VHH binders against Reelin domain-containing protein 1 (REELD1). Designs and how they scored, part 17

Target 1, 156 residues: Reelin domain-containing protein 1 (REELD1), of Homo sapiens (Human) (a0a1b0gv85r24to179)
Amino acid sequence: FSHGASTVACDDMQPKHIQAQPQHQDSHHITIHTHRTSYAPGDKIPVTVRSSRDFMGFLLQARRVSDHQIAGTFVLIPPHSKLMTCFQEADAVTHSDKSLKRNLSFVWKAPAQPVGDIKFLLSVVQSYFVYWARIESSVVSQQTHSSAHSDDRMEP
Short names: E, the ipSAE of ESMFold2; O, the ipSAE of OpenDDE; V2, 0.75 times the mean of E and O plus 0.25 times the DockQ between their complexes.

## First folded at step 16 (VHH)

Design u1 (framework vhh_nb_b201; at its last look DockQ between E and O 0.01; V2 from the best seeds 0.00; counts 0 for: pae O 12.4 > 2, grease 27.4 > 24.2, placed apart)
Fold by ESMFold2, look of step 16:
Parts: C-alpha cells; structure tokens; sequence
Structure u1 (fold): chain B 156 residues (1-156), chain A 121 residues (1-121)
C-alpha cells in the first residue's frame, strides 16, 4: 500500500518520484481557503483545500512568511490523512492511503508565542505523473493590536 | 520471493521490430509499477519506459514514438513493443518492478536477469 510523505520532504515538500514531472503552478486546480485573514497567538484556524480534480496524495504545512519556517500544529484532520512530525509533533499533515480525495478540511492551531504572518503550503499528487509543489494560500496576518476592555460596565 | 522472467530478445536488422515480455510473480502485480531499463556495454543502466498500475505510461525521450509499454494484469505480464529499431538500441534489456508509494520514498526495486537485444545494420 501507499505511505504518506517521508520526513525528507519536510523542507522542500517535493515528491521523490523518478518518473514524475512537476507541473507549472498556473495549471493547478486547487484552492486553499483559510476562512480568516488574521489570527492571534493560540488561535484555531479552519483550513479548507478544494480541488476540481481528484488527487491521491498531499503534504500540508503552515509556514512563517518571514523565513519559511514551519509553525503551529494541526488539531483536526480529515479521513484518509494522518499527522506528520517534521520538527514538532503534528506540524504537518499528509495522506494515509491512495483513496481519491477532492475536498479536505483541517484545523490549524497557532503557536502560543508570536510567530508573525503565516501562509499554508500544499503539495499535491494527482496521479503518478502529475503533481504540484508548494501551492500557497493567502497570507494570514498576525494581529498586533493590544487588547482593551470594551464593555461599559464598571470594574469590580 | 519476487521473480521477473524476460523473453523475446534477439538479433534483428535495423528498422525491424521486437516484442519483449516479462512475466512477474511473488508480489501484487496489479498494484505495482512495471518498467523496462537497458544497459549497453560500458554504459550505465538507463530508463526506457514505465507503466503504472492505473495504466499511465512514461517514456525516455530516446524511445518515444517507437516503443510502447503495455501490461496484462490477468497474466502478470508487462510488454515492450520496440519498432523502428536502431543500432543504438543494442543493449541488455531489464524488466523492473517497484511498489510505488504516492510520495515515492519507500519504493522497492526488483530486477530481472535481462534479455539481449542486438540491432545490426
């Protein structure tokens, strides 16, 4: 049977097929929707991957915009997927089998400490010959404004 | 134990055709990628063609349009139809099998003993 991506893919997110050819980024049929444009440390962010074509394999990570380091953890993942450890437990998600996939839902949890703006990166294998690597989501900006009390009740 | 048994090699005139066969046993053939590789004297083994379990094919540029790989899952057999043969195609041809994973990191390589193809001018 098929296995998920190996840890050698943690940095470059590339499949290691000797016969496969990477596809140009402008030919993919996939969207990564983050459902929010900003986050605070510790937030949970829903992430949806939608494709107009079936695919078999994938590797999903969240990365800091500033230096491309992996950040945060996945706390909810769809069927036919499994958590993967690149640097810290549960910081990536990959397929667990070769079943055809089309729409996948995840929940990512931001680190408790500030890490700055992030984006999600996704590599997809549609068939043995066809893959795209490092498809990007929109940026999810880290909120930088201080908290304030906003109700009009008196402090106790 | 995995076994790959090649047949169909031989001597042929330039411009001629040969059909290679490879019978496989000892693994789940229908789930595997099957391929052909070749090695000329004094050269490294080179890729010729692959057929995946879903039927998708991939060819080296040097043989595209002249060679056709196919498979028969009922007979656990992969074929290489070689047309318009050139002296440069002279080599030992090896059948190969891999247990392809989606990401490719855990593939196994099984090899046959090889069959000689000689193309004379």
Amino acid sequence: as target 1 above (156 residues)
Amino acid sequence: QVQLQESGGGLVQAGGSLRLSCAASGFTFSDSAMGWYRQAPGKEREFVATIYSGGDTYYADSVKGRFTISRDNAKNTVYLQMNSLKPEDTAVYYCAATEYTIWGEYEYDYWGQGTQVTVSS
Scores: ipSAE 0.072, ipTM 0.426, lowest interface PAE 4.5, mean pLDDT 83
Fold by OpenDDE, look of step 16:
Structure u1 (fold): chain B 156 residues (1-156), chain A 121 residues (1-121)
Amino acid sequence: as target 1 above (156 residues)
Amino acid sequence: QVQLQESGGGLVQAGGSLRLSCAASGFTFSDSAMGWYRQAPGKEREFVATIYSGGDTYYADSVKGRFTISRDNAKNTVYLQMNSLKPEDTAVYYCAATEYTIWGEYEYDYWGQGTQVTVSS
């Protein structure tokens, strides 16, 4: 817990240090702001977490709306956090220590390959016995494929 | 030098099946996302399917339920199984690879030369 989420949490995004159920979703005090409503493959999306209360731990992922699979990578993380590997390197972010956190800023990068609409999912551990799992952001819609490819493409 | 070589294309009747292969070299295959695109005459290149390093897949709506993308990291090969083919699937199919640098500001897309798939009525 104190050194970040375990990879065992990658799927259900629940802390494994306790046997208690997560808090009710309507009781959380957290907002995830994506600053954008749409994206193209390869885009960098700023993600901001705002909380009215301090928390110690978290796990952040981007997941496809279509099948709930993890997608993309994080290229900017705030202090007291570390990159995590669930399915591929840096596709998740978790805390690196138990310092108190409140507001966090991240940058998520979409793969060059289309992944469809995505949501950000956040689990937060306020204390050893108080946590919320899978807090959702608004949907970030994928733009048309034709606008996604960078000029740094190698043709055969 | 990065190389992507497609194979398995050809002429098939509607309702038939094809399996495309893409042999990759010159980069870390296991860490890359692989994908297939296609371009029909007079149309723009469009996404077909992708498979990430972790095995997660995504498909264009037009091919969902009919096409399956898979990879063999030991062989540095990505596959596209195409079933229930339609005349609308006629196109040149291109293999693509994406390399990503975590702390970089860019991604690379590598492309094969393409393989022709023709579906007759």
Scores: ipSAE 0.000, ipTM 0.206, lowest interface PAE 12.4, mean pLDDT 87
ESMFold2 (binder alone), look of step 16: mean pLDDT 84; pTM 0.852

Design u2 (framework vhh_7ocj_1; at its last look DockQ between E and O 0.19; V2 from the best seeds 0.00; counts 0 for: pae O 4.6 > 2, unsure alone 63.5 < 65, grease 30.9 > 24.2, SAP .775 > .668, placed apart)
Fold by ESMFold2, look of step 16:
Structure u2 (fold): chain B 156 residues (1-156), chain A 121 residues (1-121)
Amino acid sequence: as target 1 above (156 residues)
Amino acid sequence: QVQLVESGGGLVQAGGSLRLSCAASGFTFSDSAMGWYRQAPGKQRELVAAIYSGGITYYGDFVKGRFTISRGNAKNTVYLQMNSLSVEDTAVYYCAATEYTIWGEYEYDYWGQGTQVTVSS
């Protein structure tokens, strides 16, 4: 039974297999879809990872664009995965077993306090010796102010 | 104690074939990842082929298509079938084994003594 990523990988998200061969970022077959382009503090964001090829292992984090620090927590994760604590409980997700994976769905919860724009980062181990590290999603922008907005059906 | 013993090396004509074997003991073979590496004099050791538990395989770009790695769990043995050999394939071939997870930990690798493969023109 294989376990997920080690907490040693929390910062660099690199697999620690001896003789692992990092692959060029342009050659991965993975799409990270965030289903939204913006969020407010405390929001829950669905995240879908899709691959055209089977893979066995992964590590997923959300990170602030400004300083690349981990942010937020995962509140729903797919089968064959487990939550991981890098710096705060449930702030990363990794595989829980060696089953072949293709399409994974997650829900990420933004911190209650503002943290700015975020991206999701994903490292994938396709096979024991073949991996891609730190595949990025599109930016999910934090809403920077609430709109002052009158009800369209009301007149003073 | 972990032991890896290579066999099947030797002298072969260019264009020929050779089958390497690596007999393993001292660990749970079916859970391990096994690999073949080679090193020519003055060169860095390079990955030739690897096989993960469950039979998933990987090959170095330069050997794709000519070589086939396989494993016999009943015999605790990993094999490398090498076809269409050329003089640049001349090297010592090493069997390697690891007992780590999909993501891995820093652990010592186990390596065999190596078997010489020499390809003549």
Scores: ipSAE 0.101, ipTM 0.466, lowest interface PAE 3.9, mean pLDDT 81
Fold by OpenDDE, look of step 16:
Structure u2 (fold): chain B 156 residues (1-156), chain A 121 residues (1-121)
Amino acid sequence: as target 1 above (156 residues)
Amino acid sequence: QVQLVESGGGLVQAGGSLRLSCAASGFTFSDSAMGWYRQAPGKQRELVAAIYSGGITYYGDFVKGRFTISRGNAKNTVYLQMNSLSVEDTAVYYCAATEYTIWGEYEYDYWGQGTQVTVSS
């Protein structure tokens, strides 16, 4: 049984069990779907991982586009997964066992404060020697509250 | 209750050899990884060697071919043959065991109490 990713992997998102090189990014068969293209602080965003092949392990994070720092927390995770603490409690998700996985659904909660645009990063371990590190989602943009200057022009 | 019992540590002169043993009980580690870690005074714990299911081994960068990790006849035993020891190898050596993990050697479910290895110049 796999107990999930180690905190050592929090930064580079690479498995540490092998001295193997990660697979080329162009060779992965995984897609990360964000069901939203923008978000406001505190929003909950569904995130779906789809794979054409089974995999055993994964590490999922959300990171700021501006400085690559981990942001937000996960509030819903699929079976055979567990929450992980990299910098903040529940700011990452990893597998909890070695069961074969293919499609996974998560809910990510944005920080209460504006953190800018974010993207999801996923590392996947298909087998002991086959893994992809830092597969990226599309950018999810932070919504800029247009201060609707309600020009309450009181018409005299 | 799972127990890891280390043995084989002690005092050795530089250039000498030691063989550490770790006996695990209370759980069958058929698909487990077993490893040796060490912690020197004032330093962080670091991986020395690990052996995974199927006999795959991993060694820390500092080992440089000097150490060999192996399993005994009993599946729950692991050995660390240490050759060409240096003063820098002085540390408490810990046995660790876990079920198979695919993300790293640093998180183990079970730890031994450690055995002191002292290498004298």
Scores: ipSAE 0.041, ipTM 0.300, lowest interface PAE 4.6, mean pLDDT 86
ESMFold2 (binder alone), look of step 16: mean pLDDT 79; pTM 0.800

Design u3 (framework vhh_nb_b201; at its last read DockQ between E and O 0.25; V2 from the best seeds 0.00; counts 0 for: pae O 5.2 > 2)
Fold by ESMFold2, look of step 16:
Structure u3 (fold): chain B 156 residues (1-156), chain A 120 residues (1-120)
Amino acid sequence: as target 1 above (156 residues)
Amino acid sequence: QVQLQESGGGLVQAGGSLRLSCAASGFTFSDSAMGWYRQAPGKEREFVATIYSGGDTYYADSVKGRFTISRDNAKNTVYLQMNSLKPEDTAVYYCAATEYTIWGSEYDYWGQGTQVTVSS
């Protein structure tokens, strides 16, 4: 039966298709919407992946902008997907079958400890010969000073 | 208990044709990618052709237009039709299979090989 991405792909997020080549990044049809521009440690952030074309497979991770390391965990994932462990449990999501996919919704949970700004990285397999690797979302900034500024008027 | 059994090899004159077959058992054939590789004496094993579970095909440049890979899911069999054979096609031909093709690129299973000899 179908299998998600291999844990060997945890670092480079590259499909290893026979005789396939990656497509240029500016030709993909994917939007990664994070629904927020900032977060606090421990927050849950909705993430939506939308595509104008069907695709079969994917690998999604959140990564720290500072050092590109995987951070946080996924706590809700769509049908036809499964959680994957790269470094810590549930820190990646991949497909669970060949069903054609278009719109996928996730919830990511930030670590309780500060990790700084993050971005989401997505690799997509449209067909056996066609894939894009490491499509990036916009940055989601860690909201420490903005939260402190908002609470300044409530300081005892 | 996966088995891949090649057949159809033999001796043929240059310009001739052969059809190789590979009968598969012990795995879910309809979900697999199937392929052919070949190895000539003194050379590394090289890619010839692949056919994915959905029927899409890919060929090495050296065989494009001369070889055709096909599959029959009802018979769990993959074929390689080899036309316009050249002495350079002389090799042992290996059938290969993998069940996990959306992300993987390496074949998990290999046959014993069948000899193809093309005389000039």
Scores: ipSAE 0.197, ipTM 0.504, lowest interface PAE 2.6, mean pLDDT 84
Fold by OpenDDE, last read:
Structure u3 (fold): chain B 156 residues (1-156), chain A 120 residues (1-120)
Amino acid sequence: as target 1 above (156 residues)
Amino acid sequence: QVQLQESGGGLVQAGGSLRLSCAASGFTFSDSAMGWYRQAPGKEREFVATIYSGGDTYYADSVKGRFTISRDNAKNTVYLQMNSLKPEDTAVYYCAATEYTIWGSEYDYWGQGTQVTVSS
């Protein structure tokens, strides 16, 4: 029975059952959609994975662009998936069974504190011998509060 | 002890066909995924085809439509039917196996390989 990714995969996001090298990034048929290009701390961001082919396993994380550390948590996950703890509780998502998957929808919650720009990383196991590691989404930028310096120009 | 033994390799002319076999022992075959890889001289080992325990199959783009992977659980054997062979298919072909575990197994099994040579 496949019980999802192990915590040993949290760093490199590679399945440990496969000794072969990951497939080339240009050969995958997967797209990660973030639906938003920017976010504020605490925001909930929808994330969609679309694939032209079925796959069995996956590991999804959000990471900071600045230092590649895992950030945020997932608050909504699709069927046949489960929350995983890499750095903190629910900061990753993996499959819960071996059922075939194709299109998946998630909701990611940003940390309450500013963490900078983030991107989503996805590893997919399409077959027992075929996987892609760390497929990247587009960057989701952290919104910077423009401090409206109200230049109260006191008119004399 | 786990054993994978390939057979059926040889010399064939372009456009010809070969059928590879891999006899497996030492593990629960019916619950395992089986696959074929190949390694050409001076190149890295590359994926060719995989068949799940449930019978689902996946192929490399380079062999899709020409190669067919199949299995016989009663014989603990996986096959690779290779049609419309090209000189580019020349390689040592390896049988591979893994227990039915996603993200959790420490090892996979490999055969010793069988030579396939396609002449122009």
Scores: ipSAE 0.052, ipTM 0.266, lowest interface PAE 5.2, mean pLDDT 86
ESMFold2 (binder alone), look of step 16: mean pLDDT 85; pTM 0.857
OpenDDE, look of step 16: ipSAE 0.029; ipTM 0.284
ESMFold2, look of step 17: ipSAE 0.135; ipTM 0.491
ESMFold2 (binder alone), look of step 17: mean pLDDT 85; pTM 0.859
OpenDDE, look of step 17: ipSAE 0.025; ipTM 0.286
ESMFold2, fold request of step 18: ipSAE 0.118, 0.086, 0.097; ipTM 0.479, 0.415, 0.463
ESMFold2 (binder alone), fold request of step 18: mean pLDDT 84, 84, 84; pTM 0.853, 0.856, 0.851
OpenDDE, fold request of step 18: ipSAE 0.034, 0.045, 0.047; ipTM 0.256, 0.293, 0.271
ESMFold2, last read: ipSAE 0.063, 0.104, 0.126; ipTM 0.403, 0.469, 0.491
ESMFold2 (binder alone), last read: mean pLDDT 84, 84, 85; pTM 0.854, 0.856, 0.855
OpenDDE, last read: ipSAE 0.017, 0.006; ipTM 0.273, 0.246

Design u4 (framework vhh_nb_b201; at its last look DockQ between E and O 0.01; V2 from the best seeds 0.00; counts 0 for: pae O 13.4 > 2, placed apart)
Fold by OpenDDE, look of step 16:
Structure u4 (fold): chain B 156 residues (1-156), chain A 120 residues (1-120)
Amino acid sequence: as target 1 above (156 residues)
Amino acid sequence: QVQLQESGGGLVQAGGSLRLSCAASGFTFSDSAMGWYRQAPGKEREFVATIYSGGSTYYADSVKGRFTISRDNAKNTVYLQMNSLKPEDTAVYYCAATEYPIWGDEYDYWGQGTQVTVSS
């Protein structure tokens, strides 16, 4: 745990150490800021985590709103963090050590293929006894590509 | 077998409204992008609107502000609310679907179309 979340946490985004107790979602002191409200396939989106308190561990993912599947990859991560592979390489970020963290900046890259609206999910471990799972960002809407739709397909 | 069935078309006066429906079956609707196209007499088929699985919507400039695309995943249905209709909106309207939208956004499945006629 001190070296990052286990891949076992990829799905439920919960720490696996026995002493950890989940906190109520309404009690967290964390905000996820996406800097953008929409994106096109392949876009890079800055994502900022702000906390009023220090925390030691975290797991960050982007998930599709439609089916909650992990989407995209992270291309820029802050210090004391490392890329993680859940579904595909670098599709998640976790801590690399137990240093105290508060504000973190990331860059997320959207898939090349349209995947619809996404939101960021963050789990944070404040201590070995206190964590919040699946804190959500606002929805980032997926844009259609800039090219005109090819209407040349045959009539049904 | 994939099926898309349009309904709701008809004759309406300029300034009027229509609501089109497209009932879908034979594929995973909730994960699919849905769209509307139209073809006027003597013209090529043109894009009207699309809605992604996540709910994001996009419109042709010609219909923006007047048309609204929506979906009901529980009913496997996509809708096109058309307001402030103009004679230029007269066309056969086609429902389209793709289970996995790719770059370029070509739809894989098409309905038979429903006629919309707007009189001046």
Scores: ipSAE 0.000, ipTM 0.225, lowest interface PAE 13.4, mean pLDDT 87
Fold by ESMFold2, look of step 16:
Structure u4 (fold): chain B 156 residues (1-156), chain A 120 residues (1-120)
Amino acid sequence: as target 1 above (156 residues)
Amino acid sequence: QVQLQESGGGLVQAGGSLRLSCAASGFTFSDSAMGWYRQAPGKEREFVATIYSGGSTYYADSVKGRFTISRDNAKNTVYLQMNSLKPEDTAVYYCAATEYPIWGDEYDYWGQGTQVTVSS
């Protein structure tokens, strides 16, 4: 049985078996939905991965847009997944078995220190021989300090 | 019944070379990823090298440029050529295999190990 990606995949996020055929990025059927376009340091951000096709393996990371370094930690992960440590505890998520997966929900926690804009990167193995690497989410922008825009009082 | 049998270990002086072999049976060798791990006394088992079914290889940083993993699918055998050996390479070396890897996953099958001792 497969027990997830190894730490050697932390940088390039590639499956390590040659018989796997990388697929063209335009052909994937996967959406990474961040549910927010911005965040403040320390925020928890829901992330969902939706696929129109079953897949078996994956590796998910959040990375800084500025230098592509891994940032933040995952605090909630779906069944059939496990946390990984690439550089800091729980900064990546991978599959824990080869069960078919389709819709996965995660919660990412931003670092307490400012790290700038981030995006999520996902590699997916659809079958033993078919994969996509480094699928990107939209950018999630870091909010500026102490900015307020709307009244949070509610009418009765 | 799956079997992995290592051979070729022994005593060698620093700077010398050894070639380990691992004969495999009981699974589809040509589809498998094969690897070598090692364990020194009182230490955790550590990764040395992997060769995938298509021939791509990966090495631990401590052995890059000195060790070469190879496979012979006709003989169901994986090899580890170890050159420029150092006393720090002293360990029991284990052959490992996983069929149909999804990613660089943990290995499903393990051999019994062969001792390599490198003296000064």
Scores: ipSAE 0.050, ipTM 0.358, lowest interface PAE 5.0, mean pLDDT 83
ESMFold2 (binder alone), look of step 16: mean pLDDT 85; pTM 0.864

Design u5 (framework vhh_7ocj_1; at its last look DockQ between E and O 0.32; V2 from the best seeds 0.00; counts 0 for: pae O 5.5 > 2, grease 28.6 > 24.2, SAP .71 > .668)
Fold by ESMFold2, look of step 16:
Structure u5 (fold): chain B 156 residues (1-156), chain A 120 residues (1-120)
Amino acid sequence: as target 1 above (156 residues)
Amino acid sequence: QVQLVESGGGLVQAGGSLRLSCAASGFTFSDSAMGWYRQAPGKQRELVAAIYSGGDTYYGDFVKGRFTISRGNAKNTVYLQMNSLSVEDTAVYYCAATEYTIWGYEYDYWGQGTQVTVSS
């Protein structure tokens, strides 16, 4: 029996609680700290989820700002969580049990190829009828180290 | 084999009370979420009340403090005390249960239902 999110939730990140609706975004008690405002391909980025209230379940993904597709992988995750495969191995993290959670630390690894700006999306289940879906972090911009050289198109 | 057996339905005058019970077997009751749903003719099934293994409860808006859900884990039974009944409460009432679901889809198990009829 799985206590984590179902892969059915990979796209919409919605729990399927009977006759429950997501809470309004203004009422959540969650902060997603990315610890950096930018990244380079292949970087490892610490991500911290902090909550002023206990919660039981969650689903965390990193997504491209441009097309909302899942990007990158998680390489370190907290206790009481597990890696999940939505489209590529380890591209999401979910709870592994109903233990109460408050502060969760992760490390996300950017793809080796450029994927553009990303943001983290988090759905949180506080209790069976109280949940928030698709809470967003700030955007983490892909570093554009070559943008200052775009008018220099030479190569030997 | 999972069984959910409702009882306590019947005819009652408006303003009256009924207590529904649902005896459960064939699963770990103490870990389950239990709920009461109702369905009136021509309407969709709707949640009346739910109670979780930790004791937290939820009620549909139409309940307005009139109904109370409770559970007796020693008896593997969930109850619905219904007070101040009105004709709009007339429906078949169903017991439902699910296990081990934080990211739930639907209740896994359902009873056969018990009729509640409220006369004006």
Scores: ipSAE 0.137, ipTM 0.506, lowest interface PAE 3.0, mean pLDDT 83
Fold by OpenDDE, look of step 16:
Structure u5 (fold): chain B 156 residues (1-156), chain A 120 residues (1-120)
Amino acid sequence: as target 1 above (156 residues)
Amino acid sequence: QVQLVESGGGLVQAGGSLRLSCAASGFTFSDSAMGWYRQAPGKQRELVAAIYSGGDTYYGDFVKGRFTISRGNAKNTVYLQMNSLSVEDTAVYYCAATEYTIWGYEYDYWGQGTQVTVSS
C-alpha cells in the first residue's frame, strides 16, 4: 500500500504513477489557509488545508517566493501523515496511508535565518487518476520590522 | 505476466455508440483502479474514465455524460460504453490498470490500445 510520496516527487511535486496531465488548477476544491500573513525567522506558522472532497494523498511544502527552494520544517502534522526529507529533515509532509482525508492542520517552522517571503505548495491526489499539483497558498511575508507576533495555535 | 487486452474499437458514424472492453489477466486488481485513456494524433494522452475498487467513477470533462465506465462480472474486466460519439472522440483508446499507490510505481499496466474512429 501507499505510504507517502517518494522523494522523487520533491521537486515537481507530482505523483509519478500517473502519466496523464494534472487537473486544471481552477478545478480543484482545495484551499490552503495560512493563519498568519507574515512571519519572523524561527516562527511557527499554522497551515490549514480544507477540501470539499476527500483525497487520499498529498505532498505539502513551503517554498521561497524568490527562488522556489524548499524552506523550513514542519513541527506538527495531522494524523495519517508523515514527515518527509526532501532537502533537509522534515521539510515536507505527505500522507502515511490511504485513508480518506479532507481537512488537515499543520504547523510549519520558519528557518532560523531570513529566507524571504514564502508560500505553501500542495499537491493532492484525490484518486489514482485525479490529482492536482502545486496548489498555492497566499504569500506569507517575511517581517522586516519588529511587529507583534500573533500567537496562533492550530489543533492538529 | 500482467496483460491488458482492449477490444471493441472500430469505425462508427457520428452520433453512434461503441463499447470498449478491457480484459486484465495475470493479476487481481481488487484494490486497484482501472481506467481508459485516449490519445489522438498530435495530442497528449488524456484520461477518459476511471473506476476504482470501491466502484467510484471519474470522467474527463469532455465526456459530459456520454460515456460510462463499469466493471464486469470479473473484477479485472472494465468496459467503456461510449454514446453520442463525435469526430473529436477519434483516438486510440488505452486501458490502464494499477494498484492504488499514490506516489510511486508499484505496477502500472497499459493495454496495446484500440483505435476508435468516428466519421462525420
Scores: ipSAE 0.052, ipTM 0.283, lowest interface PAE 5.5, mean pLDDT 85
ESMFold2 (binder alone), look of step 16: mean pLDDT 81; pTM 0.819

